# VH-VL binders against Spectrin beta chain, non-erythrocytic 5 (SPTBN5): the designs that were tried, part 7

Target 1, 109 residues: Spectrin beta chain, non-erythrocytic 5 (SPTBN5), of Homo sapiens (Human) (q9nrc6r3533to3641)
Amino acid sequence: TPTMEGSLEFKQHLLPGGRQPSSSSWDSCRGNLQGSSLSLFLDERMAAEKVASIALLDLTGARCERLRGRHGRKHTFSLRLTSGAEILFAAPSEEQAESWWRALGSTAA
Key: E = the ipSAE of ESMFold2; O = the ipSAE of OpenDDE; V2 = 0.75 times the mean of E and O plus 0.25 times the DockQ between their complexes.

## First folded at step 1 (VH-VL)

Design s13 (framework fv_sutimlimab)
Fold by ESMFold2-Fast, scan of step 1:
Structure s13 (fold): chain C 109 residues (1-109), chain A 123 residues (1-123), chain B 109 residues (1-109)
Amino acid sequence: as target 1 above (109 residues)
Amino acid sequence: EVQLVESGGGLVKPGGSLRLSCAASGFTFSDYAMSWVRQAPGKGLEWVATISYSGDYTYYLDSVKGRFTISRDNSKNTLYLQMNSLRAEDTALYYCARVEYEWSGTYKYFDYWGQGTLVTVSS
Amino acid sequence: QIVLTQSPATLSLSPGERATMSCTASQSVSSYYLHWYQQKPGKAPKLWIYDASSRATGVPSRFSGSGSGTDYTLTISSLQPEDFATYYCQQYESYPPYTFGQGTKLEIK
């Protein structure tokens, strides 16, 4: 089964149903991939909500694509769920972005 | 418009060294991975090396590992290939090519190519 | 390493005829990782078809690509004089190395 964990930045690009969010910003998180599930946890922060699981994503039928330089971050990839939700991720390095893309692809994304 | 201009090719003896350069213009060079692809006279295309847009990652054809070094200077919009311990089998026209990632996809193909620079390794 | 084999090595036809050439992979390749290049004598290659079936900018509609798995085809419905060139297929599914087929030379009969 695919397993991968690491620090990421993420941004909600589209909500379920393909709707534009009213606001969208990059936030830090830790991603944890187990099989066909991706869990996102907020890193410790200076204010409230220092650590919390913010999402559990079902990757069944998801699509993961590498992105090039058009989203304000480098080393980026997108994850589009069957719900129509789309999340953008930025990895700390190109190698990590490639690893995430491959791991997510192997879960039938 | 995208332009890639190679230089530095020439005639060298086996065991010699040569440095190729590729001057890029018409796009944000630091946003693209770059490759060297060669073609021996009358033969097909053979990929040689790729460097990531940051320069942090390099990939090589097995037969050139340890002999060739791909590098880039993003401040000068220039790609390099340092070739050491040259062999007769390295004789080829060397192309500089831009690696494209679709903003909506993960596909890597060579969307723009330079004119090529000829490297001849012979005694 | 994925080996791409192109057939025929040389295709001799007249203007107005239909040209069909094949690219066979030693193992399955996603259509999203199979591309075609056109090269005229003394010139650099040009991207011609990407993702097995998408025409690059400026490529005439008489060119079409198709295929899946191990078998891919490039077709020209009615040859024009400027179409006589060597065509190479390329795969990205297994990298490095990025591999090319040996080429199909399309020549005037």
Scores: ipSAE 0.005, ipTM 0.563, lowest interface PAE 15.8, mean pLDDT 82

Design s2 (framework fv_sutimlimab)
Fold by ESMFold2-Fast, scan of step 1:
Structure s2 (fold): chain C 109 residues (1-109), chain A 120 residues (1-120), chain B 109 residues (1-109)
Amino acid sequence: as target 1 above (109 residues)
Amino acid sequence: EVQLVESGGGLVKPGGSLRLSCAASGFTFSSYAMSWVRQAPGKGLEWVATISGSGGSTYYLDSVKGRFTISRDNSKNTLYLQMNSLRAEDTALYYCARDTYEYFSGFDYWGQGTLVTVSS
Amino acid sequence: QIVLTQSPATLSLSPGERATMSCTASQSVSSSYLHWYQQKPGKAPKLWIYGASSRATGVPSRFSGSGSGTDYTLTISSLQPEDFATYYCQQYGSSPPYTFGQGTKLEIK
């Protein structure tokens, strides 16, 4: 059983080193939290085939924060990595966003 | 500019041990996952191990699990591969490679490699 | 584990000709995680095409990559002497390990 898994939307807000990307947009994925790693997978709508992960995020020392401002999505939270990278996430519901925030907060450090 | 320089390769007998090093420069080392990729003489590329930027997560090829240990010292910008219980099949040129999520875990920079020969 | 199979193993052509080589995955891979490397004898590999179709910095426009799912192709529209090398495809799975194809050796006829 994974520690936490679910459908998410994500947006790369800051690249490693704290640099802003030239362009960024929201995209769909599946998040899978296991140990100190968060894996992001493509969200397959009609998949019969296995799909590789988009990213493997190291959560050691990471910080997770619930977002309240404008970002073009509801039910959002941010994940800031020690590399300086920051990824914004949107969950399908407020309850799911809170579940992710709690799970990620307990894993970081 | 980005540079990766491997060292520590050599001739070792089966069952022996060897430690490889990779000196990194020209980028913020702690911000990148790093990998070891090997190539047996005249053969193709084979991924061996990956370590996250902080060193908190490590991943290994099944055939080296329990024998090889990947580690890093971010204060020295150096990546390591401790190889124990070496087998003839581990004979290869070992490359240090930088992993970037910008290219979806592609290896954007490689060192020149260090040769490990396991033989009598 | 995802297995990548490249064909042909060896491609013998003359300068000025078009080269086409393929990479087939044992199961579906997102095009975002399919990369091509160029390796010359005695040298380290260089990332050549990333995300199936994007040329890395400094890669000439005669190189193009395409494909999706299980089938990927690298094409060189008009071979130059410096293009003769071994080309490897590589994918990133749902977690490491990464997988490489066995390589296509492009050699002078």
Scores: ipSAE 0.012, ipTM 0.611, lowest interface PAE 8.4, mean pLDDT 82

Design s3 (framework fv_sutimlimab; at its last look DockQ between E and O 0.34; V2 from the best seeds 0.00; counts 0 for: pae E 6.1 > 2)
Fold by ESMFold2-Fast, scan of step 1:
Structure s3 (fold): chain C 109 residues (1-109), chain A 122 residues (1-122), chain B 109 residues (1-109)
Amino acid sequence: as target 1 above (109 residues)
Amino acid sequence: EVQLVESGGGLVKPGGSLRLSCAASGFTFSSYAMSWVRQAPGKGLEWVATISGSGGSTYYLDSVKGRFTISRDNSKNTLYLQMNSLRAEDTALYYCAREYYDFWSGYSFDYWGQGTLVTVSS
Amino acid sequence: QIVLTQSPATLSLSPGERATMSCTASQSVSSSYLHWYQQKPGKAPKLWIYGASSRATGVPSRFSGSGSGTDYTLTISSLQPEDFATYYCQQYGSSPPYTFGQGTKLEIK
């Protein structure tokens, strides 16, 4: 069962339904992968129920792609959900990005 | 339903102190960061302070830092703002607001109280 | 800190007309973190549009939000009497301070 956690930056590329955001910027978060669920803590200011400060992403059928050299010096990977949403992530290092890519790629289709 | 009810406003002299309260109901209070947002008569909205759900982190507008203290009592579902060394420019309607987070939309204020008026005048 | 500037300060129109108001940020913000509030005289603000373009529950379809980077717009396609109010834009990144625009007052001509 895949598990992983760590600091990430994220950027929304596509919203659910394949809609484009008007614009997007990199924002900080902490990711926690448990099986087929990825939880994102965006800010520790809130005592978090999932709806309040943790995003819970269902990874069933998701695709993860490693994006070498496509975002300057950031170590990036993408996560595309069955909803049509696509999120870009940047890890603190190349090794961390590879680890996330492998862990996310092992989720159930 | 979610309700936020402010109290504690009133007339106070410059240099004086007031403590505002916000009574929350209809949700798990400790799971949400809470904020105070003020509005001077006839003017726009200005964020004043935020406190995390646990009370472990607080944030302030620079002009109130050192004078105002935000706090909460999760056992009473109540948010507070202690205001010291009040100035004429602190005169405003003070709103209690709940911070809401959604991954797709970020942070917003989804519920507001009706406000409590603070007037700083001699 | 990011400054939000709204224009026009006052917009005088009649029912049935189209209203367009803008919010300009001093530096680029994520559209996910740009929100609009409606405030009627003597009442608390209500969250109206979130993430630049999503209508809050109960908001009529005549309201639309758009924008990217530094420039955001709120449009009302055909004004109804209940739409005359002050509208505020607000941004928040991953940490305070929260910033509000100074508001656009939509008043009946």
Scores: ipSAE 0.021, ipTM 0.645, lowest interface PAE 5.4, mean pLDDT 84
Fold by ESMFold2, look of step 2:
Structure s3 (fold): chain C 109 residues (1-109), chain A 122 residues (1-122), chain B 109 residues (1-109)
Amino acid sequence: as target 1 above (109 residues)
Amino acid sequence: EVQLVESGGGLVKPGGSLRLSCAASGFTFSSYAMSWVRQAPGKGLEWVATISGSGGSTYYLDSVKGRFTISRDNSKNTLYLQMNSLRAEDTALYYCAREYYDFWSGYSFDYWGQGTLVTVSS
Amino acid sequence: QIVLTQSPATLSLSPGERATMSCTASQSVSSSYLHWYQQKPGKAPKLWIYGASSRATGVPSRFSGSGSGTDYTLTISSLQPEDFATYYCQQYGSSPPYTFGQGTKLEIK
């Protein structure tokens, strides 16, 4: 089974290469952490109907930080990939945000 | 090089049937959702139907539900549209389009065929 | 369903001029799902701008997209002869059905 799974909101903070996006907004997804990979389903209904995950994020060398309510959401954390991309996540509760942060931190290297 | 080639269009009377095909090459066909998008003469684009990479999920424009069936044969790299109970309003150039998903850009139609013309008239 | 309204329907300009065209959604859409296509007569549409602001491969830097929520804009900073075409906006992945705007025809004056 996955190391961690659950509903999240996400926001693209930096694009690959560390570039700032011209616009970005919070969207819903369902995350599934397995091994060193985080799979996202952008919209659980749409992802289920299309059979494949919407993103497969390699966590090798990634950094994960708690943001504690910055960027207009509560229960937040960030994930900075070696590509230079940075995604912000918001969990439904502080307990879930802490669980995600700890799970992601243990798989990042 | 990604290529999509539609065929099977033609003249058909109202109530008739046609089967469109789209031959795909230059990519791993089974990894991509595929769509049909149509364009009536002198008009804009209208999405018609989508099928998942595996073929397990299908979606339709409301006006074609029950009349059109999208399908695929991944062993032949071919997408199909079975069109039954055709109406004059179905007259259009039918494009085969590849859906591309990228986490950073969402869903888009990144490659299109040249289209096959379907004319429905008495 | 979300209706996309493009304006103007026809834009008549000369080479070297700046072109600006708009796409207005009947409901707020994620900019990640707002795309622009270029279509020349007798040819298939081509993906031109994706995610509201990112240029597809081979699209010249004179093209820029912007917007969020309900209001989106495509701008061409200095028109070249090859830029005269019809441009469609499209929302994808918000909810079925997937929809296109009716197009803006950019023609030479």
Scores: ipSAE 0.028, ipTM 0.592, lowest interface PAE 6.1, mean pLDDT 83
Fold by OpenDDE, look of step 2:
Structure s3 (fold): chain C 109 residues (1-109), chain A 122 residues (1-122), chain B 109 residues (1-109)
Amino acid sequence: as target 1 above (109 residues)
Amino acid sequence: EVQLVESGGGLVKPGGSLRLSCAASGFTFSSYAMSWVRQAPGKGLEWVATISGSGGSTYYLDSVKGRFTISRDNSKNTLYLQMNSLRAEDTALYYCAREYYDFWSGYSFDYWGQGTLVTVSS
Amino acid sequence: QIVLTQSPATLSLSPGERATMSCTASQSVSSSYLHWYQQKPGKAPKLWIYGASSRATGVPSRFSGSGSGTDYTLTISSLQPEDFATYYCQQYGSSPPYTFGQGTKLEIK
């Protein structure tokens, strides 16, 4: 089972059920892939002081696709959950994006 | 069960000072940003101040900047609002509110106390 | 600062009727940061709808929230006696002040 950890930017594209997302900007996080779970350590969105919040994403049945520079960021990939939610991610480099994509794809499959 | 209990309100003359307290229980206090929201008699809600979980960041309504200070003592699970140079327009019920974070949405005030009344009058 | 304007100021309806109230923002607000609160006389406000469309714990399914950008709506499909209260919209964006609308008082006709 692949593992990944590293800095990412994320942007909510679709909420569960395919609802319009609330966020229109990219936010920073740290991703930690363990098994079929992706944990996101999030900075406090509206405060200068970093207050970490943990999001746990179940990757069971999820799909991951490379975005190839769409959505205003380079080195991007999308994660679509079975809930219908879709999160866009941006890695610091093309190599990292590829690694994340492979790892997530392997886990989700 | 989450509980927020405000205290310290009362009658004070213009130019006076009061310190409000909010005793929190039922949750890990330091993990949550806290806010004060006030409501003048018969009027709507007005955000007053917010402090981060650690207390390192504070935010204020413009009209209270320089007069009010929000603080917290995480060892006592208590939120404070020091109010100086009080004005008639500061008269209101002051609510303590906890901020809630949801990954798929944002921050909201998910728990409120019953408020403490501050009356500024000559 | 972002100004939220609610309409109507007062809404007089009977039990069983459909209630619709609006919240208009002076500038675009992310749906993630638009919330609704219910307040009954002599009581503290209660979080009711968060992220524009998510019901808080314990909120009946007859309540729904919708909208995006500058226009948001709270709807009650069939009013119950306990629904008569004042409803406030509020935005908690990336920077203060975190403003409230002036409220819509839903009263029994």
Scores: ipSAE 0.182, ipTM 0.751, lowest interface PAE 1.4, mean pLDDT 91
ESMFold2 (binder alone), look of step 2: mean pLDDT 91; pTM 0.920

Design s4 (framework fv_sutimlimab)
Fold by ESMFold2-Fast, scan of step 1:
Structure s4 (fold): chain C 109 residues (1-109), chain A 121 residues (1-121), chain B 109 residues (1-109)
Amino acid sequence: as target 1 above (109 residues)
Amino acid sequence: EVQLVESGGGLVKPGGSLRLSCAASGFTFSSYAMSWVRQAPGKGLEWVATISGSGGSTYYLDSVKGRFTISRDNSKNTLYLQMNSLRAEDTALYYCAREGLWFGELYFDYWGQGTLVTVSS
Amino acid sequence: QIVLTQSPATLSLSPGERATMSCTASQSVSSSYLHWYQQKPGKAPKLWIYGASSRATGVPSRFSGSGSGTDYTLTISSLQPEDFATYYCQQYGSSPPYTFGQGTKLEIK
């Protein structure tokens, strides 16, 4: 059962159905992967207390691709959901980006 | 606790100007796109403008383009709407609203109580 | 521009009755981008149903949303006194980014 936790930046790249969003920005979050669920928390305290998340993503059928240094951030990877939505993530280092890619890849069916 | 508090509304003559403010608290302000939505007395809701979390992208209702400017100061957790060349049809209660996201579901999850703008001679 | 038309403009019903109201889009919209808000007199709107069918936090199970394409419906299975309010549908579009229907006022008979 994959598990991983860490600081990330994220940006919504595509909406469900593959549409481009009219508004999106890179935002900071804390990612918490438990099995096939990825929770994004606004800050460290929310993540530790599990009080609220800004997103809870179902990773069943999702695809994770390493982007390395694309889309205005270094150490990036993408997560495409079965809905057609695509989220871009930036990790603090290339090693952390690879760790996320491997953990998320092992979760996808 | 998420709070949005609007201010700056008032009575103004046609052609005049007003600057609205929205003080945000209880969340990481710079992480959310913010919008202004208005409601004329006894009428429905009308979206006016949106600004991205970074402030790098802005979007406007056609009838306010060139007259209204949305901006934000992330260091002060404050959203602004500069309204110039005001018209009688701009009379409304102006709400500050936060854009929530379930990664593409783009809705307004929190609203302020509104500030009234009356444009009348 | 996508125009949302709500019907009826006014629903006059008694507590205990079933309420059904419609939202029709001038062009097909994704159900993921169709949302409903509840507004009581003198109060700000509240997010009520998002993504056509998901109840927002605190919304009672008697409320249900459904629909796809151009036709969407909000149903209240058994009206309670606190349900009398105006309901607005809203969609995300490319230009403008957001539009609202004119509202359905649910009033006590």
Scores: ipSAE 0.012, ipTM 0.569, lowest interface PAE 9.3, mean pLDDT 82

Design s5 (framework fv_sutimlimab)
Fold by ESMFold2-Fast, scan of step 1:
Structure s5 (fold): chain C 109 residues (1-109), chain A 123 residues (1-123), chain B 109 residues (1-109)
Amino acid sequence: as target 1 above (109 residues)
Amino acid sequence: EVQLVESGGGLVKPGGSLRLSCAASGFTFSSYAMSWVRQAPGKGLEWVATISGSGGSTYYLDSVKGRFTISRDNSKNTLYLQMNSLRAEDTALYYCARDSGYYLFGSYYFDYWGQGTLVTVSS
Amino acid sequence: QIVLTQSPATLSLSPGERATMSCTASQSVSSSYLHWYQQKPGKAPKLWIYGASSRATGVPSRFSGSGSGTDYTLTISSLQPEDFATYYCQQYGSSPPYTFGQGTKLEIK
């Protein structure tokens, strides 16, 4: 049942299997949480249409951790999937980061 | 592993209705946007409709807007296409396809396809 | 709005020959959003090349894709019997989200 949507920055920290990517950078997106699925859209028009996304994440068994001002961004949190993939997120504010953390925590069971 | 199986096609008269189904297995269905792509006999591919993973947004080819409705039931891993007011020009093999979304190495392609279900609209 | 035109419509060649086919967009398209599919008679299409130049899993090295802007090319360096099929290019845009070319039929001479 959890739902949440908002502007985020994201960075691929670990690939499936837990390996480091050879390179990664922060990029802007709009996140859309629907139940156990998180969709990341690079374009706000695309997000409004909710047609296709940069990443479609299965949150079953996922873990979310507050990181605050780490990894070169403020208001950060991480999402680690059962695949071993880890994505870092930066929200526009501390309140929004906490909202995401709470919503993602309720989804990951 | 990933399988998409379409059903519901058939022969129908102009103005009639059909509902297509696509049973998905082998992946987390709710995590993927899904599409219907059709192919008229002897012709090329034409995208028809897309639905987001959550089902919260839908997108349509202009010529089917108001006549076709794409929907999904994530609890049953099933995609649907309700087709109303069918026209002869809607005659085609209808494919269920999984939308890749965006990957860092490419974006918005169809990585898995079903075998298709034939819809024939004739008098 | 964006129209993809493939040429030639039919390409008649013999095994061992080089095949080259084109996909031209009516407006500039990002190479990240230009993809190719292979379809054999009586079968569903298969993703063949994505992002203009990346081979999908299982696609032989004799296939290469290239291009940018409005002009894209699929090349087969030395045709094998199993390569005779119809090839479709596809682009992604915001409206309509997906457009296909009319296809190039590669047939035995």
Scores: ipSAE 0.013, ipTM 0.583, lowest interface PAE 8.2, mean pLDDT 83

Design s6 (framework fv_sutimlimab)
Fold by ESMFold2-Fast, scan of step 1:
Structure s6 (fold): chain C 109 residues (1-109), chain A 120 residues (1-120), chain B 109 residues (1-109)
Amino acid sequence: as target 1 above (109 residues)
Amino acid sequence: EVQLVESGGGLVKPGGSLRLSCAASGFTFSSYAMSWVRQAPGKGLEWVATISGSGGSTYYLDSVKGRFTISRDNSKNTLYLQMNSLRAEDTALYYCARHYRGYSYGFDYWGQGTLVTVSS
Amino acid sequence: QIVLTQSPATLSLSPGERATMSCTASQSVSSSYLHWYQQKPGKAPKLWIYGASSRATGVPSRFSGSGSGTDYTLTISSLQPEDFATYYCQQYGSSPPYTFGQGTKLEIK
């Protein structure tokens, strides 16, 4: 059961159904991966208290890929959900981006 | 004790610029999200901008987007608000406020405010 | 944007009386993210009640907050002279902006 936690930046690239949002910007968050669920929190204090979650993402059937085009950030990867939603992430380093990519993996369950 | 002291307000002409500062002391500044909240004379409170503890995330009131920039220097324990293209409706007392419990629990400490007047 | 509507706009009462004021949200908000502030003329606001019902440090026991969903109430059981002030409610939803109600001015009759 994968687990991982760390500081990330994220950006909503596609809405459910593959629609483009009218406006999208990068935001900082604390990511917490537990099995097939990825929780995004406003900061590490809120993550520790679990009182403010920006998003809870169901990773069943999701795909994660490393990005060659950075979309304005370095060390980026994308997460595409079965709903058609796509979220872009930026990690603090290339090594951390690889760790997230491996941990998120291909979940075929 | 926790203290927040604003400065940089003054009289400015429409289209002008001002930079507000908030000097923080008595707490670990980098551990707290900070906001600017304004109050026009005789009116209610209006949130303007928020910055996370690390400085990585910023949020703005729609009417100030593209004109105002919130920033912080954690090494100096100072919060800033750069205000460009000022309008008469930006006239207000500007408060620096600390987020209770880091984020989303309201504002537990406020400065005294610094007055910004946009007029000819 | 979530709009907070406070009522009444002004409340004229005498010391010793009970004060009740309301804050209504245009859509449901978590009680954990609804707060009340007290502001006296020429002074900065003070956090008075946080999370709908918790008194901030130094707030007298005659103050109580309650509510959930869209309807919140601040009550003062027996008014003291120092209680005459303007009271603002505030919320944080799932996304900014933070919004304030327009305020209820509690004044001496």
Scores: ipSAE 0.005, ipTM 0.557, lowest interface PAE 12.1, mean pLDDT 81

Design s7 (framework fv_sutimlimab)
Fold by ESMFold2-Fast, scan of step 1:
Structure s7 (fold): chain C 109 residues (1-109), chain A 120 residues (1-120), chain B 109 residues (1-109)
Amino acid sequence: as target 1 above (109 residues)
Amino acid sequence: EVQLVESGGGLVKPGGSLRLSCAASGFTFSSYAMSWVRQAPGKGLEWVATISGSGGSTYYLDSVKGRFTISRDNSKNTLYLQMNSLRAEDTALYYCARKYSYGTWYFDLWGQGTLVTVSS
Amino acid sequence: QIVLTQSPATLSLSPGERATMSCTASQSVSSSYLHWYQQKPGKAPKLWIYGASSRATGVPSRFSGSGSGTDYTLTISSLQPEDFATYYCQQYGSSPPYTFGQGTKLEIK
């Protein structure tokens, strides 16, 4: 079962159905990947306890693409869900972005 | 319309009990952690309790632990605060507040409050 | 427990003047978890500044927040009549209990 966790920045790029949000900004979070689910947490301590998340993303059929610093951040990748939602992520380093890309790619069935 | 409406406040004697309710509408209630925040007359804001979206985790102000219980019914979009063994210092306007989680963790939606007066 | 102390307790100024108020934490707080609320008499609090420096929707540009660690500041560059209110700082998302400062009341001189 794939597992990965780490500090990320994220930005909602497309809403479900492919609609552009009226406003979006980059925000900090911790990502926790368990199997086919990605949980985003704003509190690092809560993420460690798995108490709360700001989003629980179903990765079934999802696509992950490396963006190489597009959209105003370095070390970026995108996650497109079957709903048409798209979330942009920025990792602290290129190697961490590649690790996320590999892990997310292996869970998208 | 996105809103929170509190009810259940009133006058109660020391040692008495009250149950507050907060009716949520216009958003996916189960996706948000919810909190109770109180304000004593002429005083500042004081956080009282928080419950996770699923209801699986609860957090309390030390002075209310063992006396107050926060709970939720996601099928009814309703938040509750059961208040037992009430004390004069619990007298306050009690606000229901939503924790918004797409930028940082903050309270983005507040009800108008329900007044609890503990007096004999 | 993290205690937030606001200073001054009361700030008496005239329209057109600059207002500066502080919020000091007993321990270092991530700026991402430090927020300011405006409250007018008889009304519920309203989110004003989030993440120490980001204005909430509809908040005029004359308001600015700054700070990091233990020391945070809210500044109003040129007071308007509608700005006279009580301002509360708040830390949320780090750990329970979540705390508010005691408030700074901005009143007409």
Scores: ipSAE 0.005, ipTM 0.545, lowest interface PAE 11.8, mean pLDDT 81

